VH-VL binders against Isomaltosyltransferase (ctsY). Designs and how they scored, part 11

Target 1, 124 residues: Isomaltosyltransferase (ctsY), of Sporosarcina globispora (Bacillus globisporus) (q8rqv0r968to1091)
Amino acid sequence: VEYEAEFGVQSGVSTNTNHAGYTGTGFVDGFETLGDNVAFDVSVKAAGTYTMKVRYSSGAGNGSRAIYVNNTKVTDLALPQTTSWDTWGTATFSVSLSTGLNTVKVSYDGTSSLGINFDNIAIV

## First folded at step 23 (VH-VL; from aa3 with heavy chain A33T)

Design bb2
Fold by OpenDDE, fold request of step 25:
Structure bb2 (fold): chain C 124 residues (1-124), chain A 122 residues (1-122), chain B 109 residues (1-109)
Amino acid sequence: as target 1 above (124 residues)
Amino acid sequence: EVQLVESGGGLVQPGRSLRLSCAASGFTFDDYTIHWVRLAPGKGLEWVSGISWDSGSIGYADSVKGRFTISRDNAKNSLYLQMNSLRAEDTALYYCAKDRWYRKESYAFDVWGQGTTVTVSS
Amino acid sequence: QSVVTQPPSASGSLGQSVTISCTGTSSDVGGYNYVSWYQQHPGKAPKLMIFYVSKRPSGVPDRFSGSKSGNTASLTVSGLQAEDEADYYCSSYAGSNLVFGGGTKLTVL
């Protein structure tokens, strides 16, 4: 299941459409300040370990975001530089989810770096 | 301290040319898009031109397109505006303005110079 | 080129709130969230107050806030102070151009 960033619960970020290659109706822009975050309600049928994918653009260099699940930080996700702001990368990590509704938050915290464009997350 | 300093303004007759310069300091110049913005007497701010950090993207206002040329010398931390075929309506205080975002165009300018005055009059 | 309009003047009393509008089209203000606001005092360079519609640069008081609905962006200055008296300009990305509003002279009464 894929969740578009522009439909997530946003804090401190904006959305735009002026870079090619995004999915959905746009991408999250202005994602570079401490406290900025996008949260998603992610529902799974069974508790377990899932593969989470984060689609992003990082034209300025290598970035990173903190991933929180149900208010617990689970990882600092490295976001390698993309060729340009019109190209998108996918970072993957394993995440434990509880049965039913989970809140997944992609956040710029004290361990994060660089501004990125954020397109979507997906659970596999 | 991040700073932009414009120069090259002056009084010129219509049809003549003038070249403005902007000297940058206090930041990594080649990582930021830079713009020219002007303020004509009794009018408001008008975007004139912009050039990305890598010169890969250049834009001009319709009012100056074909007459003005923006360029930069990253080795000299300098921005330029070659103004040809000057018109009376080009009379203004010309600001150099830095885009806020590192290697990204955000169209928000966080640092401005004090400007250099261009007066076009016969 | 896109035209973005602001009221030429606005006023408010000390401590009050004032809102300045910036109206464009679906090709600029309404089309992108690249709306910025600048404050300019007489004889001074413009100062960035808001970018990306509602984000504040470091050092800008939170009594300055930005929003957007449709083709109209708004700058709200709450708790007006004497030093807030200035010209305010909005700007918006417009595809191939950057456009400024005509500016609003804010008077603090």
Scores: ipSAE 0.927, ipTM 0.964, lowest interface PAE 0.5, mean pLDDT 97
Fold by OpenDDE, last read:
Structure bb2 (fold): chain C 124 residues (1-124), chain A 122 residues (1-122), chain B 109 residues (1-109)
Amino acid sequence: as target 1 above (124 residues)
Amino acid sequence: EVQLVESGGGLVQPGRSLRLSCAASGFTFDDYTIHWVRLAPGKGLEWVSGISWDSGSIGYADSVKGRFTISRDNAKNSLYLQMNSLRAEDTALYYCAKDRWYRKESYAFDVWGQGTTVTVSS
Amino acid sequence: QSVVTQPPSASGSLGQSVTISCTGTSSDVGGYNYVSWYQQHPGKAPKLMIFYVSKRPSGVPDRFSGSKSGNTASLTVSGLQAEDEADYYCSSYAGSNLVFGGGTKLTVL
């Protein structure tokens, strides 16, 4: 299941369409400052460990975002530099989810770095 | 302190040329897109031209296309605007302005110089 | 070339709220979320107040806020103070260039 970033619950960010290669109707832009985040409601039928993927662009260098699940930080996700702002990379992480509805939040916190464009997040 | 300082303005006759310079300090110049914006007497701000950090992307306002050329020398932390075929309507205070986003265009300028005045008159 | 329109003037009393509009088209204000607002006092360089429609740079008071609906962006200044008297300009990405509004002179009464 894939969730477009532009349809997530946004705080402190915006959306745009001026870089090629995004999926959906746009990408999250302005994702650069402390407190910025995008949250998604993710439902699973069974509790367990799941693999998730973040699709992003980081043309300026190596970035990082914090991943929160149900308000608990689970990891710092490294986002290696992409060739340009018109190219997109995928970063993978594992996360424990509870049965039913979970909130997965991609955040810029005190451990995060660089502004990025955020396209989508998926459960694999 | 982050600073931009424009120079090269002056009084010229129509049809003449003028070259503006902008000296940057206090930040990594080669990591930011830089723009020229002008303010004509009694008018509002007008975007003139922009050049990306690596000079890979350049843009001009329709009003100056074919006459003005923007360039930069990252080794000298300098931005330039070569203005040819000057017209009376080019009379303005010319600012250089820094894009706020590191190696990306956000089209928002967080640092401005104090400007240099260009007057085109017969 | 794209034209973005602002009211030439606006006014409000101390402590009150004032809103300045910035109306463009679907090719600029309505097409992208690259709307910025600048404050300019006489004889001074412009100062960035809002970018990405509603984000504030560090140091800008939260009484300055930005929004957008359709082809119109808005700057709201609440709790007006004397120092807020200035010219305000909006700007927008327009696909291949940037466009500024005509500016609004804000008077604090």
Scores: ipSAE 0.927, ipTM 0.963, lowest interface PAE 0.5, mean pLDDT 97
Fold by ESMFold2, fold request of step 25:
Structure bb2 (fold): chain C 124 residues (1-124), chain A 122 residues (1-122), chain B 109 residues (1-109)
Amino acid sequence: as target 1 above (124 residues)
Amino acid sequence: EVQLVESGGGLVQPGRSLRLSCAASGFTFDDYTIHWVRLAPGKGLEWVSGISWDSGSIGYADSVKGRFTISRDNAKNSLYLQMNSLRAEDTALYYCAKDRWYRKESYAFDVWGQGTTVTVSS
Amino acid sequence: QSVVTQPPSASGSLGQSVTISCTGTSSDVGGYNYVSWYQQHPGKAPKLMIFYVSKRPSGVPDRFSGSKSGNTASLTVSGLQAEDEADYYCSSYAGSNLVFGGGTKLTVL
């Protein structure tokens, strides 16, 4: 299941369409202020370890975003530079999820770097 | 201090050419999109042109397209505007302005120069 | 060239709130979230007050706020001060072009 960034709960960020290749109706950018984030309700049928992926563009360089699950920071996800802002990459991470609903956030915090364009997040 | 300084303005006759320069200091010029914006009497601010940090993306306002050419020399921390076929309506104070975001466009200009005046008159 | 519309003037008394509108189309103000507001005092360069619709640069007082609904962006200045008297311009990304409004002269009464 893919969770489009533009339909997540957006805080301090917004949807734009000025670069090609996004899925859905756009991508999210504007990560600048600490705490800027997109949050998703991710539901799983069984507790366990899941691999998730982020589809992104990072034309400025090697970026990063913090991943939070249920208000606990899980990782600083590396987002290697893409060839341009019109090309997209995928970064994966591992998380423990509880049965039922989990809140997953892609956040700009004190360890995050660079602007990025965020397209979607999914369970692999 | 972060600074942009425009130069090359002057009085020219219609149909002639002029080249503006913008010298940057106090920030890494190579990492930012830079723009030309002009202020004309009775018209307010008008975006003229922009060029990305690597010159890979260039834009022009319809009013100047085909007549003006933007360029940059990152080794010299300099932005240029070649203005050909000048018209009376090009009379304005010309600013260079820096985009806020590192190697990404916000289309928000957080640093401006003081401007250089171009007057196109017979 | 796309254009966005601002009222040519606005006014308010000290301590009150004033809202300045910036109306465009679905191809600019309504279509993107790259809307900015600039303050310009006579003889000075423009100063960025609001960007990305509603974000405020460091050093800009929090009585300046921005918002957007549909094709209209708004700048609100609360707690109006004498030094707020200036020209205000909005700008919006418009696809291949950036457009400014015609400007609003804000008078503090």
Scores: ipSAE 0.710, ipTM 0.916, lowest interface PAE 1.4, mean pLDDT 93
Fold by OpenDDE, last read:
Structure bb2 (fold): chain C 124 residues (1-124), chain A 122 residues (1-122), chain B 109 residues (1-109)
Amino acid sequence: as target 1 above (124 residues)
Amino acid sequence: EVQLVESGGGLVQPGRSLRLSCAASGFTFDDYTIHWVRLAPGKGLEWVSGISWDSGSIGYADSVKGRFTISRDNAKNSLYLQMNSLRAEDTALYYCAKDRWYRKESYAFDVWGQGTTVTVSS
Amino acid sequence: QSVVTQPPSASGSLGQSVTISCTGTSSDVGGYNYVSWYQQHPGKAPKLMIFYVSKRPSGVPDRFSGSKSGNTASLTVSGLQAEDEADYYCSSYAGSNLVFGGGTKLTVL
């Protein structure tokens, strides 16, 4: 299941459409400073370990975002540099989810780096 | 200290040329898009031109297209504006302004110089 | 060339809130969230106050806030102080150009 960043619960970020290659109706822009985050309600039918994918653009260099699940930090996700701001990469990691509704938050915290464009997440 | 310093302004007659310079210091110049913005007497701010950190993207206001050329020398931390075929309406205080976003265009300028005055008059 | 309109003047008393509008079109203010606001005192360079519609640079008081609805962006200055008297300009990305509003002279009464 894919969740568009522009439909997440946003804090400190905006959305735009001026870079090619995004999915949905736009991408999250201005994701560059401490406190910025996008949260998603992710529902799974069974508790377990899932694969989460984060689609992003990081034209300026290698970035990083903190991932929180149900208010617990689960990882600092490396976001390798993309060729340009019009190209998108996908970072993946394993995440433990509880049955039913989970809150997944992609956040710029004290361990994060660089501004990025954020397109979507996917849970598989 | 992050700083931009414009120079090259002066009094010229219509149809003549002038070259403005902007010297940057206190930040990694080659990582930021830089712009020229002007303020005409009794008017408001007007965007003139912009050039990305890698010179891969250049833009001009319609009012100056074909007459002005923006360029940069990252090795010299310098921005330039070659102004040809100057008109009376080009009279203004010309600022160079730094985009705030590292190697991206956010169209928000966090550092401005004090400007250099260009007066076009017969 | 897009035209972005601001009221030429605005005023408020000390401690009051004042809102300055910036009205464009779906090709600029309404089309992108690249709206910025600048404060300019006489004889000084412009100062960035708001970017991305509502984000504040470090050092800018939270009594300055930005918002947008449709084709109109707004700068609100709450708790108006004497030093807030200045010209305020909005800017917006417009695809191929960057456009500034005509500016608003804010007077503190």
Scores: ipSAE 0.927, ipTM 0.963, lowest interface PAE 0.5, mean pLDDT 97
Fold by ESMFold2, look of step 24:
Structure bb2 (fold): chain C 124 residues (1-124), chain A 122 residues (1-122), chain B 109 residues (1-109)
Amino acid sequence: as target 1 above (124 residues)
Amino acid sequence: EVQLVESGGGLVQPGRSLRLSCAASGFTFDDYTIHWVRLAPGKGLEWVSGISWDSGSIGYADSVKGRFTISRDNAKNSLYLQMNSLRAEDTALYYCAKDRWYRKESYAFDVWGQGTTVTVSS
Amino acid sequence: QSVVTQPPSASGSLGQSVTISCTGTSSDVGGYNYVSWYQQHPGKAPKLMIFYVSKRPSGVPDRFSGSKSGNTASLTVSGLQAEDEADYYCSSYAGSNLVFGGGTKLTVL
């Protein structure tokens, strides 16, 4: 299942449509200030380890974003450079989720780099 | 010490050409989109043109499309505007301005020059 | 090219708040989140006060704030000071173009 970035809870970021190839109704950009993020309520039927993926564009270089689950940082997810701001990549990570509702955040924190366009996040 | 300095303005007759230059210093020029913006009495600020850090994306206002050409020379930290077929309505103070975001367009200009005046008059 | 509309003038007394509007369409102010505000004193270059609708650059006083609703963006200047007397311009991405408003002369009474 895919969680479109434009329907997550956005803090310090906003939805735009000025680059082609996004899914849904747009993508999120504007990651600049520490704490800028998109948060999602991700529900699973059983606790366990899940593989998730982020669809993104990183036209300025090799970017990164911090991933938080239930307010605990899980990883600094590498987002390798895409050919342009109109081309999209996918980056995966593993995460432990509790039964039911989990808050997953894609965040710009002190170890994050570069602007990105964030399209969606999904359980693989 | 981030600075942009425009030059090449002057008084010209309608139908003639001018070439504006903008010299950049104090930042890595080839990491940023740079724009031309003009200020005319009665019209206020008007975006004229922009060129991305690698020249891969170029835009023009409809009012200048086909007459003006933006270019950059990253080795010389310089931005240019070739202005052909000048009209009275092109009379303005021309600024160059730096886009805020590293190798990404924000369309927000955080550094401006002091401008160079172009007057198009008979 | 699309245009955005600002009131030609605004005024307020020292210590008061003033709000300047920037009204566009769904193809610019309403369609994208690339809205900026610039302050320009006579004879000086414009200064970026607000970008990305509501973000404030480092060094801009927090009495300057930005917002938008629908097709209208707003700049609010609270706690007016004499130095706030200037021209104010909004700008918005508009697809292939960037558009500026016509400017608002803010007078501090």
Scores: ipSAE 0.682, ipTM 0.909, lowest interface PAE 1.6, mean pLDDT 93

Design bb2
Fold by ESMFold2, fold request of step 25:
Structure bb2 (fold): chain C 124 residues (1-124), chain A 122 residues (1-122), chain B 109 residues (1-109)
Amino acid sequence: as target 1 above (124 residues)
Amino acid sequence: EVQLVESGGGLVQPGRSLRLSCAASGFTFDDYTIHWVRLAPGKGLEWVSGISWDSGSIGYADSVKGRFTISRDNAKNSLYLQMNSLRAEDTALYYCAKDRWYRKESYAFDVWGQGTTVTVSS
Amino acid sequence: QSVVTQPPSASGSLGQSVTISCTGTSSDVGGYNYVSWYQQHPGKAPKLMIFYVSKRPSGVPDRFSGSKSGNTASLTVSGLQAEDEADYYCSSYAGSNLVFGGGTKLTVL
């Protein structure tokens, strides 16, 4: 299941379209201040380990974002540099989710680095 | 101290050329998009041109396309504006200005020089 | 290229609030979230007051705030002080260019 960043709940960030190659209607940027984030309501049928894929662009260098599940930080996700701001990468990690509704946040916190363009997440 | 210092302004006749320079210090010049913005008294601020940290993205205002060329020399921490075919309407105080974001465009300028004056008159 | 419109002047009394508008189109102010506001005193370089529609750089007083609705961005200056008397410019990304408004002369009465 895929969740477009521009349709997530945005805090301190906004949708823009000034770079090519995003899915949906845009991407989210503006990560600068601690706590800037996009949140998603992710529902799963069974508790367990899922694969999360984050589609992003990191034209400034090797970036990172904190991932929160149900208000608990679960990782600092590396976002390796992309060739440009018009090219996109996918960062993948394993995440434990509870049965039913989970709040997943892609957040800029004290261990995060660089501006990024955030396109979507997928839960597999 | 973070600084941008413009130079190369002067009095020139219409149709002539002038090259402006902007020297950067106190920050890593290679990490930021830099712009030229001009102020014509009575007309306000006008964006002229911008060039990304790696010169991979360059833009010009319609009023200067084909006449002005922006460039940068990251080894010298310097930005340039080659101004050809100058017109009276190009008379202004020319600023260089730094984009706020590291290797990304915010289109918000957090550091400005004090400007260099270009006067184009017959 | 895009044109954004500001009132040529605005005024308010000491301690009051004033709002300056910046009206564009869906191709600039309405289409992107790259809107900034600059303060310029005579003989001085512009100073960034607001960026990204509503974010405030460090060192800018919190009585300066920004917002956007549709194609119109607004700068609000609360608790007016004498030093707030200056020219104010908005700017917006416009797809291939950056555009400035014509400027607003703010007078503190």
Scores: ipSAE 0.687, ipTM 0.911, lowest interface PAE 1.4, mean pLDDT 94
Fold by OpenDDE, fold request of step 25:
Structure bb2 (fold): chain C 124 residues (1-124), chain A 122 residues (1-122), chain B 109 residues (1-109)
Amino acid sequence: as target 1 above (124 residues)
Amino acid sequence: EVQLVESGGGLVQPGRSLRLSCAASGFTFDDYTIHWVRLAPGKGLEWVSGISWDSGSIGYADSVKGRFTISRDNAKNSLYLQMNSLRAEDTALYYCAKDRWYRKESYAFDVWGQGTTVTVSS
Amino acid sequence: QSVVTQPPSASGSLGQSVTISCTGTSSDVGGYNYVSWYQQHPGKAPKLMIFYVSKRPSGVPDRFSGSKSGNTASLTVSGLQAEDEADYYCSSYAGSNLVFGGGTKLTVL
């Protein structure tokens, strides 16, 4: 299941369509400053370990975002540089989710770096 | 030192043409979108035109479409504005301004030149 | 083309706070978070003070802050100092172009 960043609960970011290759109706831009974040309500039928994919573009260099689940930081996700802002990469990691509704937040915190464009997350 | 320096301004009659230049230094010019913004006497700032780092994207204000042409020479670290069919309302101080973001637009300009004055009068 | 409106003038006393509004439409200020604010002193080039509605470039004091609600963005200058007297312009992405507000002359009393 994919969750489009432009439909997440946004703080400190913008929505845009001016780069090719995004999914949905747009992507999150301006994701470059401490406190910026996008949150999603993710529901799973059973507690367990899932695979989370983050689709992004990082044309200026290697970036990083902090991932929070239910207000707990679970990882600092490396986002390697993409060829251009029109090129999108996917960062993948394992995440523990509780049964039912979880809040997944992609955030720029004190350990994060560089502005990125954020397209979507997927839970598989 | 990051710097933009405009030149080419002057006094011209309506209907004439003028070419402005903007010389960049102190940063990797070919990695940034650059804009022209003008300030008419007694008026406010007005966005005129913008050109992306690779010239792949160009925009114009409605007021200058069909008359002005923006271009750049990255090898010369230079931005240009060819202004044709000049009108009295084109009279202004013309700034070149650098977008703050690397190879994309943030629509925020962090470096400005001191401007070059264009006066269109009969 | 989009019209973005600012009050032509604003004033405040030293040490006070002043807020300058920037009102557009859902196609510009209200439609995007690409709102910037520039400070311009007489005979000087504009200086970027706020970008992305509320973010400050390095070197801009935190007494400058930005916000947005609906179609109106706001610049707040707290702890007014004499040097804050200047023209202030907002700008916004407008889909196919950029638009500037008409500018606000801020007087420090």
Scores: ipSAE 0.829, ipTM 0.938, lowest interface PAE 0.7, mean pLDDT 96
Fold by ESMFold2, look of step 23:
Structure bb2 (fold): chain C 124 residues (1-124), chain A 122 residues (1-122), chain B 109 residues (1-109)
Amino acid sequence: as target 1 above (124 residues)
Amino acid sequence: EVQLVESGGGLVQPGRSLRLSCAASGFTFDDYTIHWVRLAPGKGLEWVSGISWDSGSIGYADSVKGRFTISRDNAKNSLYLQMNSLRAEDTALYYCAKDRWYRKESYAFDVWGQGTTVTVSS
Amino acid sequence: QSVVTQPPSASGSLGQSVTISCTGTSSDVGGYNYVSWYQQHPGKAPKLMIFYVSKRPSGVPDRFSGSKSGNTASLTVSGLQAEDEADYYCSSYAGSNLVFGGGTKLTVL
């Protein structure tokens, strides 16, 4: 299931459309201040390990974002440089989720770097 | 100290050319988009042109397109505006301005020079 | 194509609040979140007061705030001080180019 960033709960960030190649109705940018984030409500039938995919653009260099599950940081996800701000990459990692509702955040915190364009997440 | 310093303005007759320069110091010039913005009597601020950190993206206002050329020399920390076929309507104080975001456009200008005056009059 | 419109003037007394509007279209103010506000005193360069609709750069007092609803962005200056008397310009990304409003002269009475 894919969760478009523009329909997540946005804090300190906003949806824009000034670059090509996003899915849905736009992408999210504006990550600058500590705590800027997009949050998603993700519900799973069983606790376990799931694959998370983050679709992003990082035209300025090798970026990173912190991933939180239920307000606990689970990783600093590397977002390797893309060729331009109009090209997109997918960063993939394993995430542990609890049965039922989980809050998943893609966040700019003290270990995060660079601005990015954030398109969506997928939980598989 | 982060600074931008414009030069090359002057009084010219319509149809002539000028080249403006902007010297940057106190920051890594080749990590930022830089813009020209002008302040004209009766018109206020007007964006003129912008050029990305690597010169890969360039934009012009419709009012100057085809007459003005923006360029940068990252080795010299310098921005340029070649202004051809000048018109009375180009009379303004010309600023260079730094885009806020590292290797990304925010269209927000956090550092400005003091400007250089261009007067086009016959 | 549409233009971005500001009132030519605004005024308020010391300690009051004033709001300056910046009205565009769905192709600029309404279509993107790249709206900025600049303060300019006579003979000085513009100073960035608000960017990304509502963010404040470091060193800008929290009595300056920005917001947007539909095609209209707003700058609110609370607790007016004499030094706030200046010209104020909004700007918005408009696809391939950037548009400034015509400016608002804020007078502190």
Scores: ipSAE 0.636, ipTM 0.904, lowest interface PAE 1.8, mean pLDDT 93
Fold by ESMFold2, last read:
Structure bb2 (fold): chain C 124 residues (1-124), chain A 122 residues (1-122), chain B 109 residues (1-109)
Amino acid sequence: as target 1 above (124 residues)
Amino acid sequence: EVQLVESGGGLVQPGRSLRLSCAASGFTFDDYTIHWVRLAPGKGLEWVSGISWDSGSIGYADSVKGRFTISRDNAKNSLYLQMNSLRAEDTALYYCAKDRWYRKESYAFDVWGQGTTVTVSS
Amino acid sequence: QSVVTQPPSASGSLGQSVTISCTGTSSDVGGYNYVSWYQQHPGKAPKLMIFYVSKRPSGVPDRFSGSKSGNTASLTVSGLQAEDEADYYCSSYAGSNLVFGGGTKLTVL
C-alpha cells in the first residue's frame, strides 16, 4: 500500500511540483527546522515486521531522515544521493507495526541531514 | 562574515555592453544558487537571472532573455552578468543575492550585496 | 507572463497589526509554496523576513508572520513599531522564473 507524501499530515513542510518524476500530485519539500515532518496513518491486519519503502530525491548529497512509529524513533534512514533533483531513489528498511492503526512519521530531527524531496512511502 | 560585493556598474549609452561581477566571501560559494535582482526607479525589485551551484540550471526574466548572460566561476567565488544591447529600461541598482538552501533552490534570498548602479542613457 | 500584485501602500498605528497582500495566479503564488517577503529600508539592501510562505529566518521577530490562501499570500506585522516603516516586497516562484510584487510602502502612524 502506497501513501503519497502530499496527502500525509504535513508539519513545517509543503507540497511542490517543480521537479519531474513524482507519483500522485506532487512531492513534499521544505525540511529545514527540527521537527519538520510528514505523518501517515498506516493500518495493518496483523502485528509483525513489514518492509517500508521511501521514495525520495536527494540532489544535494547523501541525506537522512528519522523514522518514527507511534512516537518512538525506530531508525535514521539513509537517503543516498540521487543523480539530480529530477531523479528518484528508493530507501528500504524493516519496521515493526502493531495490529491496526500505526502513526508513521518521516521527520527532520537532530540526526537528519540535507534537504530532500519526499514522494511517498509503501508498506509491503 | 558572509558577504556579497557587486562591481562593474557605470554610465553607458543604449546598445552598448557592460559586465557586472559579484564577489562572494564567508560561505562556500559553490554550494548555493546565486541570483541577480535589480531595483529600478519607480518599479521596485525585479528578478533578473539565477544560476545554480553547478551551473546546471539557469533562468532569465523575459525582459532580459537573449541580451543578458549569467555565469559563475566557482574557483574564484564570483558571479557575473554580461549585459548586451542595453536599453534605458535596464537602468537600475543591481544586486546579487544568495539562495538560502544548500544545493537546493528555495527561491528565498537570505544574503544580498549593496548593489552596483547601471545607468543607460544617451 | 506571471503577475503578482501588492497594494501600493498600507498603514497602521503603533502597537496595531497590519496585513499586506500578495495576489498572483495558480501558476505562481497559488501553484507553489515558494513565497517570500522582504523588508527594505531606504538606502539599504532587502532583508528576508519570511520564506516558504510562513517560515521565519533566525533573528526576525515573531510579530512577522506569513500565510497564504488560494492565490493570495499575506504578510502580517503585529505590534507595529516605528522601525517597521519600510517597503515590503513579496516574491514567488513562477515555473521558469521568479517574480516580485510591485512593493508596498508601510507607514507607521
Scores: ipSAE 0.659, ipTM 0.902, lowest interface PAE 1.6, mean pLDDT 93

